# VH-VL binders against Very-long-chain (3R)-3-hydroxyacyl-CoA dehydratase 3 (HACD3): the designs that were tried, part 11

Target 1, 90 residues: Very-long-chain (3R)-3-hydroxyacyl-CoA dehydratase 3 (HACD3), of Bos taurus (Bovine) (a7yy55r5to94)
Amino acid sequence: VLTPHVYWAQRHHELYLRVELSDVQNPAISITENVLHFKAQGHGAKGDNVYEFHLEFLDLVKPEPVYKLTQRQVNITVQKKESQWWERLT
Short names: E, the ipSAE of ESMFold2; O, the ipSAE of OpenDDE; V2, 0.75 times the mean of E and O plus 0.25 times the DockQ between their complexes.

## First folded at step 4 (VH-VL)

Design s35 (from s1 with heavy chain S98D, light chain H98D; framework fv_bepranemab; at its last look DockQ between E and O 0.68; V2 from the best seeds 0.00; counts 0 for: pae E 4.9 > 2)
Fold by ESMFold2, look of step 5:
Structure s35 (fold): chain C 90 residues (1-90), chain A 121 residues (1-121), chain B 112 residues (1-112)
Amino acid sequence: as target 1 above (90 residues)
Amino acid sequence: EVQLQESGPGLVKPSETLSLTCTVSGGSISDYYWAWIRQPPGKGLEWMGRIYTSGSTNYNTAVQSRVTISVDTSKNQFSLKLSSVTAADTAVYYCARDEWDYGGNSYFDYWGQGTMVTVSS
Amino acid sequence: DIVMTQTPLSLSVTPGQPASISCRSSQSLEYSEGKTYLEWYLQKPGQSPQLLIYEVSNRFSGVPDRFSGSGSGTDFTLKISRVEAEDVGVYYCMQGIDLPYTFGQGTKLEIK
């Protein structure tokens, strides 16, 4: 129901997502059918809540995201299937 | 303080598989990238590849057909296998922790002491 | 692959004098957020490499103030304001933004 603030950046081989949630609990982060699925409990713009979003990538990605929980955000790395520059995330 | 230690045979015959293990102590292997970096005698450093706790890997294209990196979180270890070795694979092999953040920043803050592997018949 | 080129490959420095090492990359190490992913490592004789500087100019924990890094784009410099005996070893620059991660050839620093 609640959607966190999400920012992105890239290299030729990888995508980087920054999810603005702190104190994250029970993160569920996966990629199926080229869609990133995110759900977690954490502290965001609407306070302590469950935050969720789904994101279909512009081009093909590899299925296993890598993530790290920090004090202020969740950092997600996604491997591109083909090394190339994307004009957009979605 | 995190400490890394390489282990494995110091001598490997040509065409065989080089196999090394890095044991992590003083911290958890979880939630980090872990890298193998080698240094031929008197030469510079070559990044061979890395693994994340989930098993996701990236390999240097120069060796990717021969290299396999794996992780065993129950033993707090990760491993290197390099197949079909030649004399050119003689080097000191280091394991290292890859500290990373948003945007793909990558630097190696902890290194093992290195282990010499000689490829010779 | 990003090629990292160091100059000089060797230098001999009188104790107490400054030293400067250059590193050039074959492509820019900057990206859209304005961050630059260039690191410096020191390998002392008989030891494994140790991180000195990350992101061009940030000293890693425990690194003395006499070490400083600078540069942008493709051109970077490591400076030692007053070389001490403990600074002997081989210095490597490394790019940490694109795979495969790559190192310069190394610069051997000796005391004369």
Scores: ipSAE 0.153, ipTM 0.781, lowest interface PAE 4.9, mean pLDDT 89
Fold by ESMFold2-Fast, scan of step 4:
Structure s35 (fold): chain C 90 residues (1-90), chain A 121 residues (1-121), chain B 112 residues (1-112)
Amino acid sequence: as target 1 above (90 residues)
Amino acid sequence: EVQLQESGPGLVKPSETLSLTCTVSGGSISDYYWAWIRQPPGKGLEWMGRIYTSGSTNYNTAVQSRVTISVDTSKNQFSLKLSSVTAADTAVYYCARDEWDYGGNSYFDYWGQGTMVTVSS
Amino acid sequence: DIVMTQTPLSLSVTPGQPASISCRSSQSLEYSEGKTYLEWYLQKPGQSPQLLIYEVSNRFSGVPDRFSGSGSGTDFTLKISRVEAEDVGVYYCMQGIDLPYTFGQGTKLEIK
């Protein structure tokens, strides 16, 4: 299993994930109330390949996926179920 | 070239539901939030809400009990319904593309021409 | 909600002279990645708003270089180096950092 580099940031109401994976098309992203699964074919640290990861969130999130593809990254936003500051992502 | 076009009734009676549609052309409706912004005569701009093509919505708390935004990706359209209208809802209603990024910021890079809605008996 | 306050509410400028519009936010618009989500829009008479500047200082496509934005934290400025007749309208600042998005009350620019 190859995992991409993932960075995160937050506001009180949202989490932001940046997946360092270029030339991605049609990623498989699923979000439940506490887990995000990501799988996509793209170009990452180990070249052109299938990259996959999952995150078990610290607290509950809304299960609606929102993402945007750019040439060099996949940007994902996840809405928190309750607006609050998270000390950790997972 | 991305273009947005609003359509709606022009006149709505108090207590009824206002329904507006925005048609997107020249680009895909995917990968963006889409917003509704209104402007009462002689006043400033008020953001009403946004929708992503997945159906995820955010509404201005001032109107959230009355507003619903929906999207129809097959028609490249999104719509606003505002219930229980009053004279205070009289405004020009604009649709706009809401660009976003990793930081969660947003800005409106393309706007429709606006449609005037008058609430009057 | 973040409150955006513009000054002046109206200004009149002789063609070719500079103009400056101020925008203050009730709280910082700076993001942890070093970005600040402050935009400027122009609404010409009878037209829809159009984006002039995003992220404080970046001109949107097609915007003349006589427009410049600056500022940080809670204090922002839009400058027009040499005002032209086509610049007439109402200028709005907007914060894009948090929901609900909020606009300033607008500054009307007129040519003398």
Scores: ipSAE 0.294, ipTM 0.808, lowest interface PAE 2.9, mean pLDDT 88
Fold by OpenDDE, look of step 5:
Structure s35 (fold): chain C 90 residues (1-90), chain A 121 residues (1-121), chain B 112 residues (1-112)
Amino acid sequence: as target 1 above (90 residues)
Amino acid sequence: EVQLQESGPGLVKPSETLSLTCTVSGGSISDYYWAWIRQPPGKGLEWMGRIYTSGSTNYNTAVQSRVTISVDTSKNQFSLKLSSVTAADTAVYYCARDEWDYGGNSYFDYWGQGTMVTVSS
Amino acid sequence: DIVMTQTPLSLSVTPGQPASISCRSSQSLEYSEGKTYLEWYLQKPGQSPQLLIYEVSNRFSGVPDRFSGSGSGTDFTLKISRVEAEDVGVYYCMQGIDLPYTFGQGTKLEIK
């Protein structure tokens, strides 16, 4: 299993993930039991491949992620159940 | 260029439901948040809520119990429903695009012209 | 909710003279990673609001360079170096760090 590089940021109410994967089409992104599941075909550090990761959040999030595909990355936004600053993602 | 246009009844009776639709043209509603913002006559702006194309919503707690925002991608539209209206809900209602990117950059870069809704018997 | 407080609520300016509007937030709009979620909007008479500044000091596309934003933490300022007739309207600051998004009361700018 190949894992893409993932960066993160936040506001009080949201988490933002940047997945370094280009040319992504039809990614599978879901949240179950407070775990973000990501799987997609794209171009990453290991070339054109299927990349996958699972991320268990530090605190509770809403299970309805939104995402935006750009030419060079996948941006994922996750809503926190409680508006507060997180010291870490996981 | 992206354009937004509000539509719906300009007069609503108390206790009834205010319904508005925002039609987006010049671009797809996909991959954006879309917001409703209102302005009572002579007063400031109030953010009511937003919706993402996937259907994910956030509401202002001040109206959360009465507000529903929905999206229809097939029509390139999103809508606002506000139930149990009172005179306090009389306002110009704006729809807007909530631009966002990684890192949380967020602003309203496109606005409708606004539509006046009066709550009166 | 984060409360945004603008001062003054109104000002009258002679064309060509500078103007300054202050906006204060009840909480910091800056987090440890250095991004500050403060925007300025202008609502000209009879029009919808339009974005002027985002992230404290970034001019939105098409906004003249006579407009500038500054500040940090809870204290922010919008400046117009040389006020023109087309600058008349109500200016709003808005915080975007937390939901609900909240606006200042608005500052009405008029020409003398």
Scores: ipSAE 0.340, ipTM 0.859, lowest interface PAE 1.8, mean pLDDT 93
ESMFold2 (binder alone), look of step 5: mean pLDDT 91; pTM 0.939

Design s36 (from s1 with heavy chain W100Y Y102W, light chain E33D; framework fv_bepranemab)
Fold by ESMFold2-Fast, scan of step 4:
Structure s36 (fold): chain C 90 residues (1-90), chain A 121 residues (1-121), chain B 112 residues (1-112)
Amino acid sequence: as target 1 above (90 residues)
Amino acid sequence: EVQLQESGPGLVKPSETLSLTCTVSGGSISDYYWAWIRQPPGKGLEWMGRIYTSGSTNYNTAVQSRVTISVDTSKNQFSLKLSSVTAADTAVYYCARSEYDWGGNSYFDYWGQGTMVTVSS
Amino acid sequence: DIVMTQTPLSLSVTPGQPASISCRSSQSLEYSDGKTYLEWYLQKPGQSPQLLIYEVSNRFSGVPDRFSGSGSGTDFTLKISRVEAEDVGVYYCMQGIHLPYTFGQGTKLEIK
């Protein structure tokens, strides 16, 4: 399992994740049971390959992620169920 | 040049469901947020909600129980359904676009011309 | 919800004179990225709103440089250096930092 580099940021109502993968194809991004599932074809630290990760959020999130593909990264936005500042992501 | 055009019934009876569609032309509907904003006659603007082309939605809590926004990327359209309408829902309804950006983009760069909806018996 | 308050609610200006509109928010609009999510929109009579300024002071494409925005935290100002007939309409401030997005009640600009 190859894992991409992931960075995060937040607002009171949202979480933002930046996945460092370029030329991404066939992204599968979903949230089930408060776990974010990511899988995509793209260019990362180990070259052209399938990259995958799963992370369980610290507190409850809504199950509809938003994402945008750019040439160098995948940006994901996740809504918090309760508006509050998180001390950590997981 | 991107253009947005609202369409809907113009007149809706109290207790019924209002259905409005926004058609996007001159550009792709993908990779943007699309919003509905309304304005009662002589009053200010109220954001009702937004949708991203993946189907992810956010609604204003004031209308959350009555509002559904959906997107049809094959038709380059998105829609608003507002149930159980009353006279308070009489307004001009606008659709608008905002760009997705890291950290959240909230500004509305393109707006439709608006469609007047009157709730009356 | 963040409450946006505009003053004045209306103002009447002689052509060529300056105009100033204030907007105050119930909470800070500054995010941890250093940006402040405050926008200004103009709605001309019978038309849809149009974006004038985003992130407090950035003019949107095609907006004349006689429009300027300033402020920080909770206190913001829109200035028009010399008002023209085409500037008549209702000006709205909006916060975009927290959902739901909220607008001020509007300021109507009229020509004397």
Scores: ipSAE 0.034, ipTM 0.735, lowest interface PAE 6.0, mean pLDDT 88

Design s37 (from b11 with light chain H98D; framework fv_bepranemab)
Fold by ESMFold2-Fast, scan of step 4:
Structure s37 (fold): chain C 90 residues (1-90), chain A 121 residues (1-121), chain B 112 residues (1-112)
Amino acid sequence: as target 1 above (90 residues)
Amino acid sequence: EVQLQESGPGLVKPSETLSLTCTVSGGSISDYYWAWIRQPPGKGLEWMGYIYTSGSTNYNTAVQSRVTISVDTSKNQFSLKLSSVTAADTAVYYCARSEWDYGGNSYFDYWGQGTMVTVSS
Amino acid sequence: DIVMTQTPLSLSVTPGQPASISCRSSQSLEYSEGKTYLEWYLQKPGQSPQLLIYEVSNRFSGVPDRFSGSGSGTDFTLKISRVEAEDVGVYYCMQGIDLPYTFGQGTKLEIK
């Protein structure tokens, strides 16, 4: 299992994930109130391959992620269930 | 060229539900956030809420108990319903497009022309 | 909610002279990674608002270079180097860091 590099940022109401993976088409992103699963074919640190990761959020989120593809990354936005600042992602 | 156009009744009675629709042309409604922003006569701007085409919404706390925003991708439209209206809801209502990315560029780049809604008996 | 306060609320400028509008937020608009979510909009008489500046200092497409934005933290400024007749209207600052998004009360720019 290959894991891409993932960076995060936040606002009180949202989480942003930047997945360093280029040339991605149709990533598989599934989300519940507690967990996000990501799987995609793309170009990462170990070349062209299938990359995936799983993370369990520190607090509850809305299970409706949105994502934007760029040439070099996948940007994912997740809404927090309750607006508040998180000290950590997980 | 992306264009937004509001439509709906210009007059609503107190206690009724206001319903407005925004039609998007010149581009796909997919992969953007779509917002409603209102302006009472002679006053400033108030953001009411937004929706992403997946159906994800966020609302201004001041109106969240009364507001619902929905999207219909097959019609390239999104809509606002505001229940239990009062004279304080009299305003020009604008629809607008917004985009978020990891860089944090969330701004309203295209706006409809606005539609005047008067709440009166 | 973050409160946005603009000064002045109105100003009159002779064409060709500079204008400056200030915006203060009740909380810092800088988030993780050091980015600042402050925008400026112009509403010309009888028209919809239009985006002028995003992320403090970036001009939106088609906005003339006589418009410039600056500031950090809680204090921001919009400057027009040489005011033209087409610049008449109400200017609003907006914070986009936290919900609800909030606007300043507006600054009306008039020509003398």
Scores: ipSAE 0.150, ipTM 0.785, lowest interface PAE 3.9, mean pLDDT 88

Design s39 (from b11 with light chain G96S H98Q; framework fv_bepranemab)
Fold by ESMFold2-Fast, scan of step 4:
Structure s39 (fold): chain C 90 residues (1-90), chain A 121 residues (1-121), chain B 112 residues (1-112)
Amino acid sequence: as target 1 above (90 residues)
Amino acid sequence: EVQLQESGPGLVKPSETLSLTCTVSGGSISDYYWAWIRQPPGKGLEWMGYIYTSGSTNYNTAVQSRVTISVDTSKNQFSLKLSSVTAADTAVYYCARSEWDYGGNSYFDYWGQGTMVTVSS
Amino acid sequence: DIVMTQTPLSLSVTPGQPASISCRSSQSLEYSEGKTYLEWYLQKPGQSPQLLIYEVSNRFSGVPDRFSGSGSGTDFTLKISRVEAEDVGVYYCMQSIQLPYTFGQGTKLEIK
């Protein structure tokens, strides 16, 4: 399984994930209140391939992610269920 | 050039539901957050809530029990419904766009001209 | 909710003179990676608000160089180096780090 580079940031009410993959079309993003699965065809560190990752959040989130594709990245926003600062993502 | 235009009745009776629509032209409604912000006469700005094109919403807790925002991508429109209105809901209502990136939805870059709504019998 | 407090609530300036508006938040507006979510908006008489500055100090497209923003943590300042007639209106600061998004009370700028 090939995993992309993923970076994160936050506000009190939101989590932001930046997935370093170019030329992504229709990523498969599934989310529950404590787990996110990502799978997409795109160009990453190991070339054109299917990249996948899974993460378990430190605390609960709303299961309605939004994402935006750019030429070089997939940007994902996830709403926290309770607004608070997280010391860690997982 | 992206333009936003509010429309809806200028007069609403107390206890009824206020319904406003924002029409987006000059660009796609996709991949942006869309917000409603109001301004009572002679007062400051109050954020009401926002919606992403997927249907994901967040509302100001002050109006959360009465407000619903929805989007209609086929018409390039989004709408606000505010139930059980009182004189305190008299305001100019603005729709606005917010682009987002890594780091989230942050600022309102384009605004509609605003529509005055008076709650009166 | 984060409370945004502006000072002064109004000021009158002779054309060509500088103006300064302060904004204080009830808690820090910094998030991870050092970004600070503070914006400044201008509402000219009879018009919609327009974005002037985002992330404390970044001018929005088309905003003249005479506008500058600064600050950190909880204390922020908007400066106009040489006020022009077209700058008349009400200035609002806003925080977007925490829901609900909140605005200051507004500062009315008038020309003498």
Scores: ipSAE 0.061, ipTM 0.755, lowest interface PAE 4.7, mean pLDDT 88

Design s44 (from b11 with light chain H98D L99F; framework fv_bepranemab)
Fold by ESMFold2-Fast, scan of step 4:
Structure s44 (fold): chain C 90 residues (1-90), chain A 121 residues (1-121), chain B 112 residues (1-112)
Amino acid sequence: as target 1 above (90 residues)
Amino acid sequence: EVQLQESGPGLVKPSETLSLTCTVSGGSISDYYWAWIRQPPGKGLEWMGYIYTSGSTNYNTAVQSRVTISVDTSKNQFSLKLSSVTAADTAVYYCARSEWDYGGNSYFDYWGQGTMVTVSS
Amino acid sequence: DIVMTQTPLSLSVTPGQPASISCRSSQSLEYSEGKTYLEWYLQKPGQSPQLLIYEVSNRFSGVPDRFSGSGSGTDFTLKISRVEAEDVGVYYCMQGIDFPYTFGQGTKLEIK
């Protein structure tokens, strides 16, 4: 399976994911309280292909992701169930 | 150009629920955060909370137990409900838009004109 | 909560003279990617707040270049190089790095 390059950042209340894929339309993003699945057709490191990944979060999240498509990226915001600093994403 | 307009009652009795609506025109409500910010007479600004158009919300802990923000994309509107009001909730209530990027929402670029709400018997 | 403290609380300026407003935060507003979540808003009498500056030093669309922001970490400054009559109002700094978003207490600018 082809995995895109993914970066993350955080605030006390939110997690931010930056997925390095361009020309993405209608990505399939599903989330539960502890797992995020991503799948999309787009242009990444291995060209035009289907890219996918999953993350098992360190702690619980709200299953209500938001995303925004930009020229080179898919930006995803995920809300933490409890506001606190996370030592790691997974 | 994008415009925001608050609407709701000017007077609410103590213990009742305050309901305000913000109507967005000149642009789509989608893909932005939408906030409520209030200002008691002669005082500063207090952020109450925000909603993303998917329904995702965050509230100021000071009002968290009493506040609900909701969005209706078909009407290009979002709303605030504040329960169990007291005289301390007397304020001008503003709605505002926030753009976001990697790292979260960034600033409030457009504001409504504000609506005065008085809590009195 | 992050506390935002502004000084002075009020100032009177002769038209054409500069003005400077300080904002101090109780903790750093810098994000690890180098972005700093500090904004300045102006509320003219009887009007809604309007965005002047975002991310410390970036002027919002339509804001005159006589307005400039600077600072880092916990100490920030808004400067007006030549105050004009239409600049009268209350200036607020705001932090957006953490919830709840918090504003300074405001600085009232008046024409002398």
Scores: ipSAE 0.145, ipTM 0.777, lowest interface PAE 3.8, mean pLDDT 88

Design s46 (from b11 with light chain E30L E33D K35Y; framework fv_bepranemab)
Fold by ESMFold2-Fast, scan of step 4:
Structure s46 (fold): chain C 90 residues (1-90), chain A 121 residues (1-121), chain B 112 residues (1-112)
Amino acid sequence: as target 1 above (90 residues)
Amino acid sequence: EVQLQESGPGLVKPSETLSLTCTVSGGSISDYYWAWIRQPPGKGLEWMGYIYTSGSTNYNTAVQSRVTISVDTSKNQFSLKLSSVTAADTAVYYCARSEWDYGGNSYFDYWGQGTMVTVSS
Amino acid sequence: DIVMTQTPLSLSVTPGQPASISCRSSQSLLYSDGYTYLEWYLQKPGQSPQLLIYEVSNRFSGVPDRFSGSGSGTDFTLKISRVEAEDVGVYYCMQGIHLPYTFGQGTKLEIK
C-alpha cells in the first residue's frame, strides 16, 4: 500500500487536498463516517502504482467530495458542515 | 477570455442599500471564489467579502453586519448588497475572481473595470 | 487582523533605474501547506489592480521578468530591475493566509 504526498489548505467553509499523483486512472474518492478514502492508479513518488490513503477529519464535513484531475495532481474539495477555521486537518 | 463587469447605480442616498452585480463572461462561474473589493477615492484597497458557488460566504468584519453577497450560477452573475450606506461607503467597487490554485490560493487573477459609487443626498 | 505595512509610500525613479518596495506583515504568512500567501498587485492610473506576483516570488502570466519578489515569514520585497514608463502606478502587497484578506497602504511609483 503506497501513500501519495498530500497537501491541504482551507477556507472557512472548505478544505482543499492536493494529491501529488500524475496520470491518474480509476480514482475512487469517498467520505464515510467523516473519513476520506482515496484510491487511484497513477505515478507518484514510488513510480507507477496504486496509491491510497484515508484520513479522519478534525470536524464534520459534508459527504460529497468534488475532485478535479490535472496532469500532475488530483485536487479534492470538501465542504465543512460548519463554517469555521480548523487548527489542523485531522 | 474571462471578463468581469460590474453594474449598478452610480449614486446612492445615505441610509439606503447599495446593490451591485458582477457579470462573468468567457468562462463558467462554477468552482471559483468571487470577491468584492472597494477603493475609496485616493485610498487603498479593502476586501469586502467572497462567495463560493455553493453559496458559502465570508465577509470582512468591518462591513459584516451590512453586507450580503449572493450568486446566481444560471446567469453567471454574483452580487453585492451593502445596507445603511454613508459617505464612508463612497468608493470604486471591483469584483474579482479568486483562483483555487492547488492549496487554496487567495490571489485575485481577474478583476472587473470597477464601478464608482457615490453616496450623497 | 493581519496588518500589512509598505515602505516607502512613494518613490520617484529615473527610467532604467531599479526600484525596491518593502512589505511587512504583523504575523507570519507561511502556512502549514508550505506556501507563503503573499501577493503583489499593480494599479496603473485609472485602471483596475492587476496581479503581478503570487506566493512571494511567482510571476503571474505575462508579467515581465524585470519584476521579482522575495522574502519569507513577515518581510517581503518587490524589485523592478529596470523601471519603464509603463510601470507607473500604485503597488499593493496582500496577505491571503487569514481572513479578512488585507492589503498594504500602497506604494506610488512615479517617473522623474
Scores: ipSAE 0.000, ipTM 0.611, lowest interface PAE 11.3, mean pLDDT 85

Design s5 (from b10 with heavy chain I34W N58Y, light chain E33D; framework fv_bepranemab)
Fold by ESMFold2-Fast, scan of step 4:
Structure s5 (fold): chain C 90 residues (1-90), chain A 121 residues (1-121), chain B 112 residues (1-112)
Amino acid sequence: as target 1 above (90 residues)
Amino acid sequence: EVQLQESGPGLVKPSETLSLTCTVSGGSISDYYWAWIRQPPGKGLEWMGTIYTSGSTYYNTAVQSRVTISVDTSKNQFSLKLSSVTAADTAVYYCARSEWDYGGNSYFDYWGQGTMVTVSS
Amino acid sequence: DIVMTQTPLSLSVTPGQPASISCRSSQSLEYSDGKTYLEWYLQKPGQSPQLLIYEVSNRFSGVPDRFSGSGSGTDFTLKISRVEAEDVGVYYCMQGIHLPYTFGQGTKLEIK
């Protein structure tokens, strides 16, 4: 099980995750019980492989992540259930 | 290159619902935020709301109770409905694209030509 | 709501001379990611607004070098080093950090 490099940022109403994986198509991204699950075939720090991770958010989020694929990254947007600043992601 | 084109009725009577559509060409509507911004004659710009193609919406609180934005990915279009219009809603309405990245960029990189809406009997 | 205030409201410039437009926000536009979400737009007569500068100082694609943005926190400036005829129009600053997104009232640039 290989874990990609993941970076995050936020606004009061949203969380943004940048997953450093190249050449990804149709990743499996879901949120269940406030846990984000990610799994994708792509090129990461340890080459062409299946990369996956999960993380439990610090506070409640809406269960419908959206994502955008670029050549080098998978960018994920998650909506917070309550608009407020988070001190940590998890 | 990406182009946006607004279409609307031009004239709407007070108390009725205004409906506008933006057609996107030269690129897919998917994986972008799409916005409506208006400009009353001789005045500045007012952001009305933004939608992501999954259906997530963000509205200006000034119009939140009257505004609905929706997207139809099969037609490469998104639309604005504004209910209970008054003379104060007379404006040029623009649709625009917002580039999205992990930092949540909010700038509007492509704009339609605008469509004039007059609220009058 | 964040209030964006521009000065001056109108500016007349001789071609080839510099121009400077100020924008002040009622709250800081710097986010926890270290970025500042301040944009500048130009609306030429009879045309739609067009993006000039994003994140305070980054020129959008195709924007000439004579345009530059600077500032931090709540105080921002757009400068045109040598104004040309095609630069006439209304300039708007915008904050993209907090909902609702808000624009300044606009600065009209005219050629003398």
Scores: ipSAE 0.013, ipTM 0.658, lowest interface PAE 8.0, mean pLDDT 86

Design s54 (from b11 with heavy chain S54K S56N; framework fv_bepranemab)
Fold by ESMFold2-Fast, scan of step 4:
Structure s54 (fold): chain C 90 residues (1-90), chain A 121 residues (1-121), chain B 112 residues (1-112)
Amino acid sequence: as target 1 above (90 residues)
Amino acid sequence: EVQLQESGPGLVKPSETLSLTCTVSGGSISDYYWAWIRQPPGKGLEWMGYIYTKGNTNYNTAVQSRVTISVDTSKNQFSLKLSSVTAADTAVYYCARSEWDYGGNSYFDYWGQGTMVTVSS
Amino acid sequence: DIVMTQTPLSLSVTPGQPASISCRSSQSLEYSEGKTYLEWYLQKPGQSPQLLIYEVSNRFSGVPDRFSGSGSGTDFTLKISRVEAEDVGVYYCMQGIHLPYTFGQGTKLEIK
């Protein structure tokens, strides 16, 4: 399984994930049981391939992620259920 | 060039619901945050809430129980409904765009001209 | 809620002279990746607010370089190096890191 490079940032009310994957069209992004599931065809460190990852959030999130595609990355925003600063993502 | 224009009733009676619409031209409404900000006569600015076109809404807790923001991407518009209005809701209402980027930018780069709403008895 | 406090509430400046406006937040606006979400807006008489500065010190497109922002943590300053007639209006600072987003009470800049 190929895993893309993923970076994260936060505000008190939101989490932001930057997935380093180029030329992505229709990524499969979902949250179930507080776990984010990502799978997409795109160009990453190992070339054109299917990349995927899963992560379980440190605390509760709302299950409606939104994303924005750019030429070189997938940017994902996730809402926290409770506004608070997180010391870790997972 | 992106332009925003508010439209509304001008006058609303106490206890009724205020409905405002913002029309976006010169660019797509998709993939931005869209906000409502109001200003009572002679006073400062108050953020009401925002919507991201694919689902996120957040509202100022001061009005949270009365406010709803929605988007109609087919019309390139977004709207504010504020229920149970009182004289305290008399204000100029502005719509504004916020650029979304990794890390969550929140500055308002383009604003409408504002529409005056008077709640009269 | 984060309270934003501006000083002074008003000032009068002779054209060509500098002006300085302070903004204090009730808690830190610092972000974990080194960004600080503090903005400055100008509302000219009869007009909508316009963005001047974002992330403490970055000028928005079209904003003259006589405007500069500085600060960190809870204390921020907007400076105008040489005030022009076009600069008259009310200046607002805003924090964009914590909900609800909040503005300062405004500082009215007048020409002497």
Scores: ipSAE 0.046, ipTM 0.743, lowest interface PAE 4.7, mean pLDDT 88

